# VHH binders against q93235, part 41

Target 1, 248 residues: q93235
Amino acid sequence: IFMKTLDPKVPRFYGKGTIIGVNPGVGYQPWLKERPDSTLIKYNLRDQKSYKAYLEQMKTYLTKYDSNATETRECGAGDSNDDLEKNPDALPCRFDLSVFDKGCSEKSDFGYKSGKPCVIISLNRLIGWRPTDYQENSVPEEVKDRYKAGSIAINCRGATNVDQEHIGKVTYMPSNGIDGRYYPYVFTKGYQQPIAMVKFDTIPRNKLVIVECRAYALNIEHDISSRLGMVYFEVMVEDKPVEEKKEL
Short names: E, the ipSAE of ESMFold2; O, the ipSAE of OpenDDE; V2, 0.75 times the mean of E and O plus 0.25 times the DockQ between their complexes.

## First folded at step 18 (VHH; framework vhh_5c3l_4)

Design n2 (at its last look DockQ between E and O 0.28; V2 from the best seeds 0.00; counts 0 for: pae O 4.7 > 2)
Fold by ESMFold2, look of step 18:
Structure n2 (fold): chain B 248 residues (1-248), chain A 124 residues (1-124)
Amino acid sequence: as target 1 above (248 residues)
Amino acid sequence: QVQLQESGGGLVQPGGSLRLSCAASGFTFSDYAMSWVRQAPGKGLEVVSFISGSGGSTTYADSVKGRFTISRDNAKNTLYLQMNSLKPEDTAVYYCARDTSEDEFGEKTYLDSRGPGTQVTVSS
């Protein structure tokens, strides 16, 4: 279980319109900095204290989208951040968290209280990077039914055969994954990083599930040994009687 | 706060040379890889060169390899780009950029900070 993708001292080449030797890297939340070497998301459904730290982490992470209206603009369907490279006065699109209102918002404790925990999936930020589309006949099978040109599809599966049996139904928000309209990342005030969430709707109780999530764009490479283009975490939703401890 | 300030740009004839400097402050300079990035008129950003935190590893875009040399002085918190045999195609705004950083959520930003840039114009 590793917490990072790259050694910062390794030379990297960044070409025009591409990143050579470095994928953007895939991250997840909630990751607790108090336990930096752990990728485990474990809580007891019967004990609100057991998942409070995950809720606090999710809320804190999402505060970056509390933008000043004068630093961002509202973008509808068909808008994009393409103008940011050409026009230094252009405002970046505001990322709308309402896409997560179907069970992955604060209203629902991000799914934790119902045993359907949500996990944020994000890409590391690379200047000038944008997703490259698959050709229709080349879209990987695991995302073919959800793939949309211009977006970065997400797929999560069990890491081993046993985990694949247990992971159950996964809901992707948005279904197409991370919206590519917010790319490229440029140096601009108010930039809002796009994200997606995955909700584990039928994850079993009292069983550890190792999850592998991958990001899909033609220019995101996957390498299992170095974990390029993917992220791993473990989920254990317990449903056990709460043990009450007394202090002397 | 991270502060990066480029200098040394200007007008030069083809075949000439310029040396760009970047003064860095507000962070532990030697802990970070650094890059020079340029933007030609009407074009996107191009990473020109990269240097590791120690200075022991460097990488160059094919378009500048053999003509440009990146270096750093960690005692002076300064990044350099020696630009020789300049061509009109090298005309651009050149930015000093801090490479890879990690935030409090464990997420990385590549080229996470840059200065205001310095104009290099190569023309007869």
Scores: ipSAE 0.444, ipTM 0.733, lowest interface PAE 1.8, mean pLDDT 83
Fold by OpenDDE, look of step 18:
Structure n2 (fold): chain B 248 residues (1-248), chain A 124 residues (1-124)
Amino acid sequence: as target 1 above (248 residues)
Amino acid sequence: QVQLQESGGGLVQPGGSLRLSCAASGFTFSDYAMSWVRQAPGKGLEVVSFISGSGGSTTYADSVKGRFTISRDNAKNTLYLQMNSLKPEDTAVYYCARDTSEDEFGEKTYLDSRGPGTQVTVSS
């Protein structure tokens, strides 16, 4: 039996009827597993200690992009990870973190210190999956102004009417959402998961806001019951005096 | 560091049986769903079987349903694949892969790690 060298970098597409399915989940950061209210991002503007854990989590999450950078290639706007499926020697596209420099980088404490916290949005990694573009006339209204073909648009809103009144101005980085050049996901060393960040510019102080973020592509389904294509988390930015624990 | 090591492959006649094992280390084994994937010469990776972290849920590719059985022993950090009624088309390198679980960053990933593989050859 003549056995050729196998290329483990070329997986089959996971589609309908497959074991994994076709619809990606949506995740967010920072998420602190050690806290029972793990979906709540709560901190006090006047207490640096209160948001330290979130900063560390964000840093840790983003460090992975630096750790495997040597196993990636630079990709321009016209490039994509399509080559990974065709060329066993191809390197995955390096994710550009500079897109977050306007208020959502480590230098700005990811907006936490200034009371404009940033949250990372990502999709679950499905082998062979890539976003399908909307037709120009079929783009959902809520993302129409920011949508770019080849990208996954993100939109966050208050989960309830009250939350929507409180959530305030939201900025998306980049505005078009998750850049599609980093798709498809391929089971290869060095793959860097594409992400977007959401910045809450005018979130109220001392109020809990329930946030719903949805990802938009033609092949992303939204289902509230199963939370497909969306994620929920809570944000509370406190502004209160720090109680000095009287060392008894 | 996540480590996976497959064993149990070999040469078998059509209709024969093999049992593959995968030793896992470097992570909490029970927290992760696991998969067996295979790659035949000139073909891409194919997921043949999936098992949840607890072992309570299993799925199979249509091509192996009724013939293959996936199982796990979380106490031993070991994944198994019982392969019965083997066919020539089952000839491939078989990999153990960590699948659809929440990683250390809180994200769900698919096939984020695998072993070096074990060769299964079905031939008369």
Scores: ipSAE 0.020, ipTM 0.410, lowest interface PAE 4.7, mean pLDDT 87
ESMFold2 (binder alone), look of step 18: mean pLDDT 80; pTM 0.810

Design n3 (at its last look DockQ between E and O 0.56; V2 from the best seeds 0.56)
Fold by OpenDDE, look of step 18:
Structure n3 (fold): chain B 248 residues (1-248), chain A 124 residues (1-124)
Amino acid sequence: as target 1 above (248 residues)
Amino acid sequence: QVQLQESGGGLVQPGGSLRLSCAASGFTFSDYAMSWVRQAPGKGLEVVSYISGSGGSTTYADSVKGRFTISRDNAKNTLYLQMNSLKPEDTAVYYCARDTTEDEFGEKTYLDSRGPGTQVTVSS
């Protein structure tokens, strides 16, 4: 789900003379449709049934990359979707899902079974929008070590001091965040949404942790009140015996 | 299903005028900001104008400011673009687009729903 607080009835613009939406909304997966109002990811390590829905949601979400793969092209490190703006017949870059193979792939149950759940982070799509790079000396401290020009860095922390104490080690895939080669967004059938994953490596058991994830680029503003450039969700990994519901 | 259909395009001389219309259906029209976008040959999609759901707020690209006027009739589910003082560089396929669409995953795309487009050609 994407966090967007802006009134959809109001035109959005970024800069003077530019009609590009304001700050991109930040979203996360898994989000379950059957619980549309819930931002809680809760499951029991001892109960596979408890996290099955999350796995299915992740699988379903990632399947979309296969569905339109024939409408994409392979892009190396030097390639980008810039060609889409120059050539209407150009194909968008195929997103490389292999970057998630280290613990956040389907093979690893996206980390849920091992108690190291992975969460997908994405931005909403704005026609022509691309991340603006920080100057070398202006990169925010919290992402300085992982920041790469051309990318959107992601940083997740506990929402409160208590949450920050509990959140533990967080791994970002890729480390630099969302790869910028897949920008700008252009209205084309084959466009694949670029994403990053966040892995909670040492999240505590049987504790609720409120997580705040922020996206970082020069043209992404952060505002807590409007939740611009950020998303909140809760994670609770339980480790409890499964109570057999005695069918009365 | 969201449907948008543009009309009113054609061939016009430089300095001429055209009025584009867009018929919308399949959604509550007044709940969405709308936009006009265009694609010139060999170029990407460019947003030229936005209008709020109520019609009370409008925005224009610098390239068309002062020449184009976006408006809407919510009772008729119709979006309009009055184009005056047309220039050769305005030659493009013009599309009307809904401002924001949410997909089945809750992800939002700006300007994702559009019609088949209408050709505008400005030539002497």
Scores: ipSAE 0.589, ipTM 0.805, lowest interface PAE 0.7, mean pLDDT 90
Fold by ESMFold2, look of step 18:
Structure n3 (fold): chain B 248 residues (1-248), chain A 124 residues (1-124)
Amino acid sequence: as target 1 above (248 residues)
Amino acid sequence: QVQLQESGGGLVQPGGSLRLSCAASGFTFSDYAMSWVRQAPGKGLEVVSYISGSGGSTTYADSVKGRFTISRDNAKNTLYLQMNSLKPEDTAVYYCARDTTEDEFGEKTYLDSRGPGTQVTVSS
């Protein structure tokens, strides 16, 4: 398995002097339950059937944001989930999918039919965790132009030198990443996990690209050996003739 | 449906002891790690202890190491917290919580459920 299964016998807490405040893990969609050992996103532009499963996975994943008004509240400027730790009756902020309408929504088949596939980036839910901000002069170069205090920036790159040459233009939605107003998670009924999407605008055809995406906040550590703060997946967008199936 | 019910809280003098219990139902208890989480008045949540599904691994916050002991009885579906040498700073509502779940999308939640809690008050 490319991602190790968590062993329930192993202690999960690894922060100095605390069980809370450790790094959340980074995840992605579409991950197909039918192929649980694979991190490969592969399809043929000329064969709509080859990407249907990814579309269905994306749609099913996003249904969690279909909530009635009594489970969540609308959060405008200056609103956040900061009160949830102190007020167990408070409603969590509603997450708005409209930010993805520019090519990463169902209307555009999440970019798959145009060869510009979208991938959801999310953080695992770690109780009480919230992002802390970089100072302006300490923002990592990879995200400096897009970073905004109060957010978790996302950056995706090719995993190897070859992949870096091939990955092409990547669009981040929102540009500054995952909005921190949706933190913390604290057992809240109706909690809506914030996410971001990355769109691979110019990924080459018929070439495998290994992608590494990292999440950036001052309190997210990056460790390649334990895969903290990052996630890996492969993308292969084919553009090949298909042979018609013989009628059985 | 996951159900967790804490008991054993109460008023105690500094230096005293309490033993908390948590009855679990609605899931296969031994398949899941469990944690104790507390919330002091006006404060955020603190995860004070963790125990693996088998009971073979335990971890403690520095604030309680050497004073608190987590244990479980998988035959009785019960989680325990032995709390010794109690301090006024230990005053809190204590929750038992189911730890580390993975959903059908492969995403993990580290503490996905809790009980209603039991009040522990260490009177000054």
Scores: ipSAE 0.536, ipTM 0.754, lowest interface PAE 1.6, mean pLDDT 85
ESMFold2 (binder alone), look of step 18: mean pLDDT 80; pTM 0.809

Design n4 (at its last look DockQ between E and O 0.40; V2 from the best seeds 0.43)
Fold by OpenDDE, look of step 18:
Structure n4 (fold): chain B 248 residues (1-248), chain A 124 residues (1-124)
Amino acid sequence: as target 1 above (248 residues)
Amino acid sequence: QVQLQESGGGLVQPGGSLRLSCAASGFTFSDYAMSWVRQAPGKGLEVVSYISGSGGSTYYADSVKGRFTISRDNAKNTLYLQMNSLKPEDTAVYYCARDTSEDEFGEKTYLDSRGPGTQVTVSS
């Protein structure tokens, strides 16, 4: 095992011919890089134009799963990407997007129209990395009820006490988080990034909520200062009349 | 577009030497760590060696330590792998790969780009 100097752009460890990062970064969608407040998801329920960009971003992100589908295989519950490390001809498991059909699919406008927005949570890709399971008695309390061995549990909460009071009910799809069957990441054309979605079911209207989402596996460390193993974003669902710009 | 092209592979006898080169284009070469990876028949991808963007840090797999040397010329956008004391077990397709990239969604991928590869065969 080779320990690298701390560089956020490179893995910390090399060992056994595999690049190992101690903490994969956590990302979220939709993220609009063209907006100054790119970490803010803000839209008006009464204005479809206000959330169009978010929908398009979500669609674009999910389109990649269709683009390389022919380079994947269907995987059942007992299948995994483990074979990719042993068999160069093996195809990666196709990610099942149907898990998001209950309110977080394109058909439902990813929950935006109904005021229950969905956010995609993902981990950065680390070759050979896979989640390490907690022992049954060592599962963190915040994810204990939803945790499944072989998965990466996700938990989102308000960043502050005030935010926690406002965030309301949160649903995770799937409930267990990111399915581990799609690990390890292997450099292959057809690899599909496993993801989970978080649905804000009862987020208040006309209030800014700062959200912190954490990923949970034994080999994922959390550090607030460096934001390791976690991601922050803001959500504001407005419910206001749309002012008609009088064309002067 | 990121482009990587390996060269220098071939057939060599055990104990022989080869020098691989990788020409890089389409990105700021010095900003990225680079790796040599290999894939032997019936085996998975193995990271052989790593070098940081500046060249100040290097890594070698245990299997090649003391025999292989990774280097780079940032002015020429070229990555090198000097392979000495080659063994039959070193037989593989060798790829140069960019170590880390960020996609349009802000997600990072390690070794997300590689060349078509160059065949190295060590046989008596």
Scores: ipSAE 0.466, ipTM 0.777, lowest interface PAE 0.8, mean pLDDT 89
Fold by ESMFold2, look of step 18:
Structure n4 (fold): chain B 248 residues (1-248), chain A 124 residues (1-124)
Amino acid sequence: as target 1 above (248 residues)
Amino acid sequence: QVQLQESGGGLVQPGGSLRLSCAASGFTFSDYAMSWVRQAPGKGLEVVSYISGSGGSTYYADSVKGRFTISRDNAKNTLYLQMNSLKPEDTAVYYCARDTSEDEFGEKTYLDSRGPGTQVTVSS
């Protein structure tokens, strides 16, 4: 059982007019509120009841994106939420879930039914924070081939060498990670938090895999001892016979 | 449902003092750290001061350190900012803000709520 949250009573360094020097923190879904101290995603592929709670959590989390035609605007390339800091009455960009239609949507049970579970990766909300871009030659090797300026790249690896041998192929949606045009976060009606998903395409059966996912932007610090800029969870996709009742 | 209401602003001369208050309701006040933030005309938000839920830890921006004192009375659900030795540069709308909340998905929001603000004007 792993701790997942920061102590909200710890003082933080604040910059003038902006929250600076505080990593926003990285989170994941599905996280089950019934086991708030657990980071384990475990289910039996042969037992739909074993992953129903994860599906419900994913659906419930994503409902925030289902409405808001009147409280959001459509945004294309070059659009951003920068205007929200200047004009609080401006409408925030609508987050488009269609990027997840390639195996991480409700139609595919978010990959759980096929043993390729999807996990949402998100950043905690810090007013005024936005990603800062790496220079071309300073992009970390783990994300260099997928990195796009203006984005927050996501990379997931096995936490240990053994876990890395087991984690298999991971698909990132979007491949560039979390789109930075939805930053900064400001208090406004209709704001839609941007997210990414990772799909574990070839994760082994009946083995516990400890996963470390990191968010990459120049102003996201990484520290393994304090777990800054990263999140840990465990995945175990079982493929075992379902328990049966025997008649007397 | 969270309600924050600032009071105590006004016009003062340079070198003067003001005491801001913030009445809080709709949440368990002692569970949350609180901040004072300010916005000068045409400028962005500046975090002026912070106090932990228990009141045991505080922070002050360099521009106000030694002149301002944040405090809270958890029995009265009230946050305070004592502002001494005021300067024209302190002229701003001051907001009481709730720091760090957690939603039903375990995700955090820093400075997630604020009041309507109170105007402080420091001039001769």
Scores: ipSAE 0.411, ipTM 0.727, lowest interface PAE 1.7, mean pLDDT 83
ESMFold2 (binder alone), look of step 18: mean pLDDT 81; pTM 0.812

Design n5 (at its last look DockQ between E and O 0.28; V2 from the best seeds 0.00; counts 0 for: pae O 5.1 > 2)
Fold by OpenDDE, look of step 18:
Structure n5 (fold): chain B 248 residues (1-248), chain A 124 residues (1-124)
Amino acid sequence: as target 1 above (248 residues)
Amino acid sequence: QVQLQESGGGLVQPGGSLRLSCAASGFTFSDYAMSWVRQAPGKGLEVVSYISGSGGSTTYADSVKGRFTISRDNAKNTLYLQMNSLKPEDTAVYYCARDTSEDEFGERTYLDSRGPGTQVTVSS
């Protein structure tokens, strides 16, 4: 029984009292709190100071996975968070950050130093929400090659034709997107937000690129006006000499 | 640091009433929607009621609709749950929880914090 409220901002109740939003929002990191109105990721390859804040934000975001690791369990490929809904003593699945080791880990400065920046993609947490799989013949073309049942596929493109020409090669980690084993979300201690990363391998230098990332599952709607199921941000990787501020 | 503390739980007979309170601190209370959630023995967490930051909008689970009333006093940083016509199936630990009305991306509400809980037992 769906209790629909007229206010789209009000959670919907499903079943015995689970608040479920029908369309998850998509978020990204790094987002700097000191620049709350900016969706721009801009830094200079020649200036480490210019991308330090982004690195710190990424580190801070990922530290939470270590901080509550003792409140999680290891989950194999056949495991999921389904037990959380039935068993109050069940521990949530530990998120495996090793999937980002190929160029999107702290060890690699999340690709920023090498000019191949990585961006974290996540969905808003909706209680009881799970991705619904596409039928084999109904998978959207843009994610068909990477789609895996049980996962949320991610696809990023240039927002405009010009941006699409500039965005270059994009790598997804993991390739299938956000692993579904970490769903459903349950309001429990130790729950770890499942994420994926997008790596911009050949993004141009000294050009602003507007990026649109979409999440794909059967129950994820895409609406540009409401930005449902998608997120926009801008990336600018500069390669310029660092002007020494002449201390007057 | 976000702090939530529930009170008002106890033992009550079927048909009885209880009023739960939740004291909030460490954040701007009025900026956040709040929820009451409960966990019965052997069951998962269930959201029973929701209230917007301003208090202008409320939602109830079907199981408690007509019996429970959620309210808040933003001046006192306090959330309330009036529980009437209590049933044995209402027996649970009750938690107040903060709903992030707007995450850093301006998206929908989710629960992000809760108190230690207060026990409600309905028994003859």
Scores: ipSAE 0.019, ipTM 0.368, lowest interface PAE 5.1, mean pLDDT 86
Fold by ESMFold2, look of step 18:
Formats: structure tokens, C-alpha cells, sequence
Structure n5 (fold): chain B 248 residues (1-248), chain A 124 residues (1-124)
């Protein structure tokens, strides 16, 4: 598989007034590289071994946010990575994982042991891309009460009518989504890709739920056919007795 | 260990031509699409051209369309940019870049590596 080679016939978007015209793709974790064709997150709540691989994937993924004072800088509200485009010595903003401490950290097994699994939502890295704000009156309804200028809002829903009834309560961390201070991405050592997490607080047991998550900024296009601006995955939290044969 | 090295920059008068080259090593060159990216003084990065791994598909920014031609020689692991009808606005550092990579988490970076760049100055 040569996943690193673009199809010669796939058009690249070079939009007017943009440094690069490619719409960001949306990704999620945990995605298990041993099962690269699968988007299924399935485990048995009563069997820690059934979700150990997801925990290890989350832990490994998050180690990239270990900071080094010489590679990143602390950024406050109103900061950005704008300096990176014009100053080769500028340092990217440091991403702080503490926003996830309320139920989406290693201490809580990222929600898996309580049947409230957390999923990381991220955007692919596009050189020079940064979010553009909706005007106040144009914010999509599904994110309007959580949207903040300068951010990329996240919303997750069930993919079908049945999934919409089953997905239940969803908590977004941060509530406003991915902060724009970590943009743009430029060819820089130490860049820390910003992320958000989604916690599925009331997902049903023993039922498959197909989830669609979308990222929201004025310059993020949504296209269902090509999955632009969105990502799909399935969650199945089982609650079944553990048998010795099934564990081995 | 991806290595990219640009060459061929220099000073040229408006209306002139230059040909940039980029030598690639440390990866299977033909497996990757490549792009030329430029940065004018005090400005952000601009992707000026793209070419697929086979060389069969090319794309150009509106600012250079019709004046620049991207090409590659996969036998020599070399990327080229022919720049004609140069304008003062084309003054920039030009980088060759490997276009798309995917990491072990399945996350993609568009333009994941570049060389140190070569200066192009278009001035009277």
C-alpha cells in the first residue's frame, strides 16, 4: 500500500486568496494501526483487556505533547502561531492536556472503564491553513451555543435516525472545540497539533452506534460524499460477563 | 531521513527565466507527490505548484499559471520548476516540498518536508 502517493486524478483545491486550498480532513483516535481498515471502537465494559489496546493507543498518541522549553512557547488567549509564517526562529504554541482532566485523561482510562469513552478529534495538518470565523448570525445551529470566534467547534451526532436516538449525551472538551491559537501549521520543529475530545456520556450497552463528527469553521467545507470536514467511527460498549476462554 | 536540496536560484530581470532543481534522497522519490512552495519577504507561505508521483498530474496557483512549469525526473530523483516571464512579485525563497505523508496514527500532513530553499530575486 502506497498511502503516501496521491491519486493523479484527485484534484487539489487551490482556492482564491488562500495559501493552500486543500480542505482539512478530520481524524480521530483511537485508531488501531494493527487494524487499519477498521473504524470500530468495541470493548466489553467488564473486561479491561478488551479495551487495553485503545488505552495504549491514546497514551502513545498523547506523548507527542510532552513539552520541551526550547521547542515550544506558552500561549495565552489571543496568541497564535502567526509568527511561524514570517519568523524561522519563532516557537509554536504549547498544547496543554489539562483541559481533558475531567474524565478524558489517563487517570480515568479516558472514560473507557466507566462506559463513557473519550475520542480525540483532530484536523490533518495543512501548511498555512487557519480557521476563519463565522459571522455572528451565520454560526450553524448545532454549534451556536458553544461556538467562540477564533475556534473550530466540534459536533458529533448519530449517523442514522437510530444512531441519533442512541448516541445520548455528548460532552465536548473544550466546549468551544479546538482553539485557533495553534494555527497555522508551518514547517517547524516542535509543532503541537491541537485536539479536542468528545466524551460519550450515555452511550447504550451492547448496541452499535455510528457516530459522525464535524468540525466547524467558515473555511471548513462539509461534503458527505468525500467526508470533507467530518469523520465517521463506530462505538460499541458491551457489558457482558467475562469468560476465561474469551480472554485468552 | 528525508533530504531535499534546492538549487538554481539567483537574480534575474523582469521578464526573464530561471529553472529551479531539487535533489531528493532518503525516501522513494517516485512514491510521493511534490510541490514548490515560496515565501516572499515578510509574507506567508504560498504553494505555487504540485506534481503527482508519476508526473501525470500537475496543478498551479493562479499567480503563476501559464508562466511556471513543474516537472520531475524519477530516474534522477529530481524535481524541477521552470519559471518564465518572471515578475518582481515572484521574488521569494523557493522550497521544494514532499507533499503528503501519513504518520503511525493515520494523521496526514500536507507538505511534510522541505529543503533549505533557494533565493529568487526579480529586480531591475
Amino acid sequence: as target 1 above (248 residues)
Amino acid sequence: QVQLQESGGGLVQPGGSLRLSCAASGFTFSDYAMSWVRQAPGKGLEVVSYISGSGGSTTYADSVKGRFTISRDNAKNTLYLQMNSLKPEDTAVYYCARDTSEDEFGERTYLDSRGPGTQVTVSS
Scores: ipSAE 0.464, ipTM 0.722, lowest interface PAE 1.7, mean pLDDT 84
ESMFold2 (binder alone), look of step 18: mean pLDDT 80; pTM 0.812

Design n6 (at its last look DockQ between E and O 0.32; V2 from the best seeds 0.00; counts 0 for: pae O 6.0 > 2)
Fold by OpenDDE, look of step 18:
Structure n6 (fold): chain B 248 residues (1-248), chain A 124 residues (1-124)
Amino acid sequence: as target 1 above (248 residues)
Amino acid sequence: QVQLQESGGGLVQPGGSLRLSCAASGFTFSDYAMSWVRQAPGKGLEVVSYISGSGGSTTYADSVKGRFTISRDNAKNTLYLQMNSLKPEDTAVYYCARDKSEDEFGEKTYLDSRGPGTQVTVSS
């Protein structure tokens, strides 16, 4: 009847033979669950009130990186969260949010004010999961130019032909996608979810665009029916006069 | 506040059996998948068994398949682990852990809470 309290500062990694998920889901932010059209990012460029909720959601989401920063370590290009599996005293790598400073940071209102909205892309956290690299000659064509071994490439397109015609230029931050140094996920205090952002640079005004974003690694399957390895959302950037509600 | 409390651990001989319990409070128990995890001395945390919120789906680590059975009573907010044919390599601190059944994307993701643990020692 010996009870031991688990030290929350000690990283917990999952070894061989553990239950590990094999197919991560893809998610996006901002997602406002309180809205019936929660998968729709819709706002008016001329109405700051219309995109306030999205900004707050983005801020809230990113605040967690600051809140647990003291429970992380700085990791250079040669570092990774692999250390967590080798050293129980190791701290998880601190995620570098500076990669989003070019138009997708809070100071730029995540691009919403300028009509170039940014969307966060992430994978579900699966215990012990890490991306598997493509062989050099097996990288999918759609991400070939941006792919980096050790990373999860992201590619977004219009869901239909019409959407693809309208989606315009898309920028990825970083260009290589989600940095793999922050994998594997381990159940430890301080772990920071790695993310990438997608910026819609030339999305049309007053048109609905259905967007499909896919994540690319060798061990990520894409299935439209189950939506494995991908996510759908809609973007509508309006440019309309704000109707003053005549207070009757 | 989410609370998890394990019980039922102890010393047992090889080939013996133990039944662990986990009392849950502070959340809607049936809405969450649950897991049993263990940590042996000098080793990392290992997930040994998983059960869905409804109890309709279970999964086991290869090392415990056929020997361990996970179950739950949602009416009692209790998670169970029946451990049979115990081996010395099963010696560890056992924790019940809550799986976050729905993240901001509505997907099952990761463990987000655990109890203080209960010691299981298998020795002759």
Scores: ipSAE 0.017, ipTM 0.320, lowest interface PAE 6.0, mean pLDDT 86
Fold by ESMFold2, look of step 18:
Structure n6 (fold): chain B 248 residues (1-248), chain A 124 residues (1-124)
Amino acid sequence: as target 1 above (248 residues)
Amino acid sequence: QVQLQESGGGLVQPGGSLRLSCAASGFTFSDYAMSWVRQAPGKGLEVVSYISGSGGSTTYADSVKGRFTISRDNAKNTLYLQMNSLKPEDTAVYYCARDKSEDEFGEKTYLDSRGPGTQVTVSS
């Protein structure tokens, strides 16, 4: 069965006013196009071929962040893309990959070689959308210690009780998630989609772990039945002898 | 290559009507939902109307509901916006926009393409 659909049957509103986006959607990488129906990240630590495709996917995905000073600008704390809506000459904020240099970069094989795989978490682009801050007293407990106003926090947990026992230590990069300075998206040439990464530092060997990651901002709804505001994937890091193949 | 071209804008008195058109090419038009988006002077972008790929579902911003009608002709690859009972606050550049695309990484962009826009001015 080959689907030709671009969208599930979920009503969405876009932008401000009476037509607004409900949620931008949450995605992850590496997702392999050659296995489009699978959310499984599975590889054998003893077999570099088993994770080569994930490394290539991560590298290819990240090439869009190669610096171009003429198409983007440097943005600091408190900056945003707000000017893009009104100024055709405004440049979008540049996204800097250096935050991932502690174990989630190409130099470290994105953690795959060491059994600490990194996964990119991103939000689908919704024109005009920007994160709305929680008030101090209303920050969800799961992200309270890492939350920063102006940002979209990320939290990952095991999907079931068994997965929660197995997921182990998770490192978030940046710790406070996706910075709001990269919003809104508004048809701008050179736009650089912001991302975060999560590194699974102590995930067990030879066990399937089902992971649920959620994005947190006041205007991101969570609904488990429709998986709104969240994404699921499975991780299985094997540590097995490589089997010899016989010639046929 | 996705191409969208708006036309039909102009100057009109309050209470008047205009019909905007958008010619689409470079993609299978009927597979995509479409929107009209406007930008008034000094304001941000506002999505004023949406229509599904088949034309069976439509949505309107409260500011235009009852006055504007979105439609499409999939045989001619053309999107329309009938604008009636126009008010000075409807003055804006109007853009035809394709609802979404999915890239090779499975990531979606909502309102991923637009034309250069057509100016609508409502004044006495």
Scores: ipSAE 0.444, ipTM 0.716, lowest interface PAE 1.9, mean pLDDT 84
ESMFold2 (binder alone), look of step 18: mean pLDDT 81; pTM 0.819

